# VH-VL binders against Calcium homeostasis endoplasmic reticulum protein (CHERP), part 3

Target 1, 141 residues: Calcium homeostasis endoplasmic reticulum protein (CHERP), of Homo sapiens (Human) (q8iwx8r149to289)
Amino acid sequence: ETQLDMNEFDNLLQPIIDTCTKDAISAGKNWMFSNAKSPPHCELMAGHLRNRITADGAHFELRLHLIYLINDVLHHCQRKQARELLAALQKVVVPIYCTSFLAVEEDKQQKIARLLQLWEKNGYFDDSIIQQLQSPALGLG

## First folded at step 4 (VH-VL)

Design z5 (from oz4 with heavy chain G50E S57Y; framework fv_ozuriftamab)
Fold by ESMFold2-Fast, scan of step 4:
Structure z5 (fold): chain C 141 residues (1-141), chain A 121 residues (1-121), chain B 106 residues (1-106)
Amino acid sequence: as target 1 above (141 residues)
Amino acid sequence: EVQLVQSGAEVKKPGESLRISCKGSGYTFTSYYMHWVRQAPGQGLEWMGEINPSGGYTGYNQKFKGRVTISADKSISTAYLQWSSLKASDTAMYYCARDFWSGYEDYFDYWGQGTLVTVSS
Amino acid sequence: AIQLTQSPSSLSASVGDRVTITCSATQSVSYMHWYLQKPGQSPQLLIYDASNRATGVPDRFSGSGSGTDFTLKISRVEAEDVGVYYCQQYDSYPLTFGQGTKVEIK
């Protein structure tokens, strides 16, 4: 059965949200790869990140730091050829990125847009997804 | 204090096997990728490959894939580079370098002292 | 693979001179770094992401550039700056370095 210990996941996400150290991100990433046992497992983890990042009460640092986790996971998915986890993240990246971008002022948007530049260069997403990320308001509509 | 300490110089003959090491200390070894970079005598730097010590994932420059093996033992915080059969063209200084991820980019923030490998008949 | 070409391949400078080193990429690069290898030593990080000085690097060192053209400048070279300077892209795999620029002090 497709069940994950979401309390354990949230315990790993909290240090990322609070301080965003490389050690905290690495611990979260390692937990995700250890639990990437099937497509439904990957979709549960990706969906949980989407829910946390797009919540109405999410503050900027929470959104940014969890996107940093996603970026680190995407980076490692290419190296591992971890197709199922990559596919799950591809399904949620548009609401994650676009909601985060539109929720903040221009100076904070620059921090988020830097990640899009990296994602484009590394080829993590197809042209359709990239177009939606480049036009955040249209990506949510 | 972050340190990368590499094994000592090696003098080998063509066809011999070899494994050199890079031991990390002063940080959480599994939280950082490790890279191997070589420098042939009088030449520039050449990237060979990388490893994630936590998951054991490896990436290689196609030029070295199948010619060398990168591995790590996280219980002793040590990364390895090994050859099954050395060639004279493997004569070089070999460096390990730690990968620092800033949140949107990577760069090599610490380097080992280097291991000189000389392969001659 | 992104090929990086540095210019000049070598130069000789007097203490107090301005030194300019360039790095040209065969395609656009978002993340370019510079390393210095002093004689008999390991490379050390000098500049990351085109223009940011690494911790402990003197302000006489500066980097600039974007796209395909990047520059490293030393405003007033000192004797301790002797060595080989390498640019490195971390935009795509395989990771590549320039061929190096040797800086000698008279």
Scores: ipSAE 0.014, ipTM 0.580, lowest interface PAE 7.4, mean pLDDT 88

Design z9 (from oz4 with heavy chain F100S E105D; framework fv_ozuriftamab)
Fold by ESMFold2-Fast, scan of step 4:
Structure z9 (fold): chain C 141 residues (1-141), chain A 121 residues (1-121), chain B 106 residues (1-106)
Amino acid sequence: as target 1 above (141 residues)
Amino acid sequence: EVQLVQSGAEVKKPGESLRISCKGSGYTFTSYYMHWVRQAPGQGLEWMGGINPSGGSTGYNQKFKGRVTISADKSISTAYLQWSSLKASDTAMYYCARDSWSGYDDYFDYWGQGTLVTVSS
Amino acid sequence: AIQLTQSPSSLSASVGDRVTITCSATQSVSYMHWYLQKPGQSPQLLIYDASNRATGVPDRFSGSGSGTDFTLKISRVEAEDVGVYYCQQYDSYPLTFGQGTKVEIK
């Protein structure tokens, strides 16, 4: 089955948005891996994160904290060879990162840019995606 | 406290089926991957495979894929390792081990006491 | 698969000696762990991610290394440290262990 309990997912995301603790991120990450049953399931979860982060009403802390969740999931995808979840996140990372970067002033942009440095170092994305992340305004076009 | 309690020793003949178990307690069973590690008599440790108990997804060492089945029952917090047809070469100590799920620091933090499986005619 | 080779395969030490065990990987590893299996017991975690001591592990144990070469040191070996030490990588599947290093006390 291609359906997931998105209300359950949102209940796990809310503590991450509010406080961004290690325990909250771990709970969200664990739920995502437990539900990464097929490519469509992974795409539903990745798409939901994109929708939450790129929404017009999303505040900075929501965007940043959910990107921290994504960073933790990307790391575990590489370690555990979770290729389908990694592929799903690769499809949505450009709008997630670029929208978040462009929505804020320089000091907050620097915080988001640190994540790009980690993603480049760890090889999570191909050169095409990295190029788009390095030029956020062009990445959205 | 966190405990992994395994089923008792087994003595079987070649061709027989067997299922051994590993029961977790003192933690949320579905929040941690469970792995099976084998140790043949007088030899070292060998990873067989693991399971995510929440979704049931498994990963196997290709050496054991198709020879064993790893499964879990969430309702009783128990992971299983199963053979449809045992061979003498399956004689070994079998350990279950919990994956830490600690962000960047995945490692085996708790181990069961082991189940000795002896397969002989 | 990443193969791990430990050196030495066995050693005999006297109480108070410094013990050094090495683990060499066929490719670069970011996540290397060390376990101790005491006689008749299950393996137990000693060191995770190259250099971090697990909870309850005495200060005499330390780990170091990166890339393909990792080292476990016991600064002053005690009688209770007898057993087989295993390195283990968690970079990629299949997960692999070294062949083990047997530590005996004279």
Scores: ipSAE 0.007, ipTM 0.554, lowest interface PAE 8.9, mean pLDDT 88

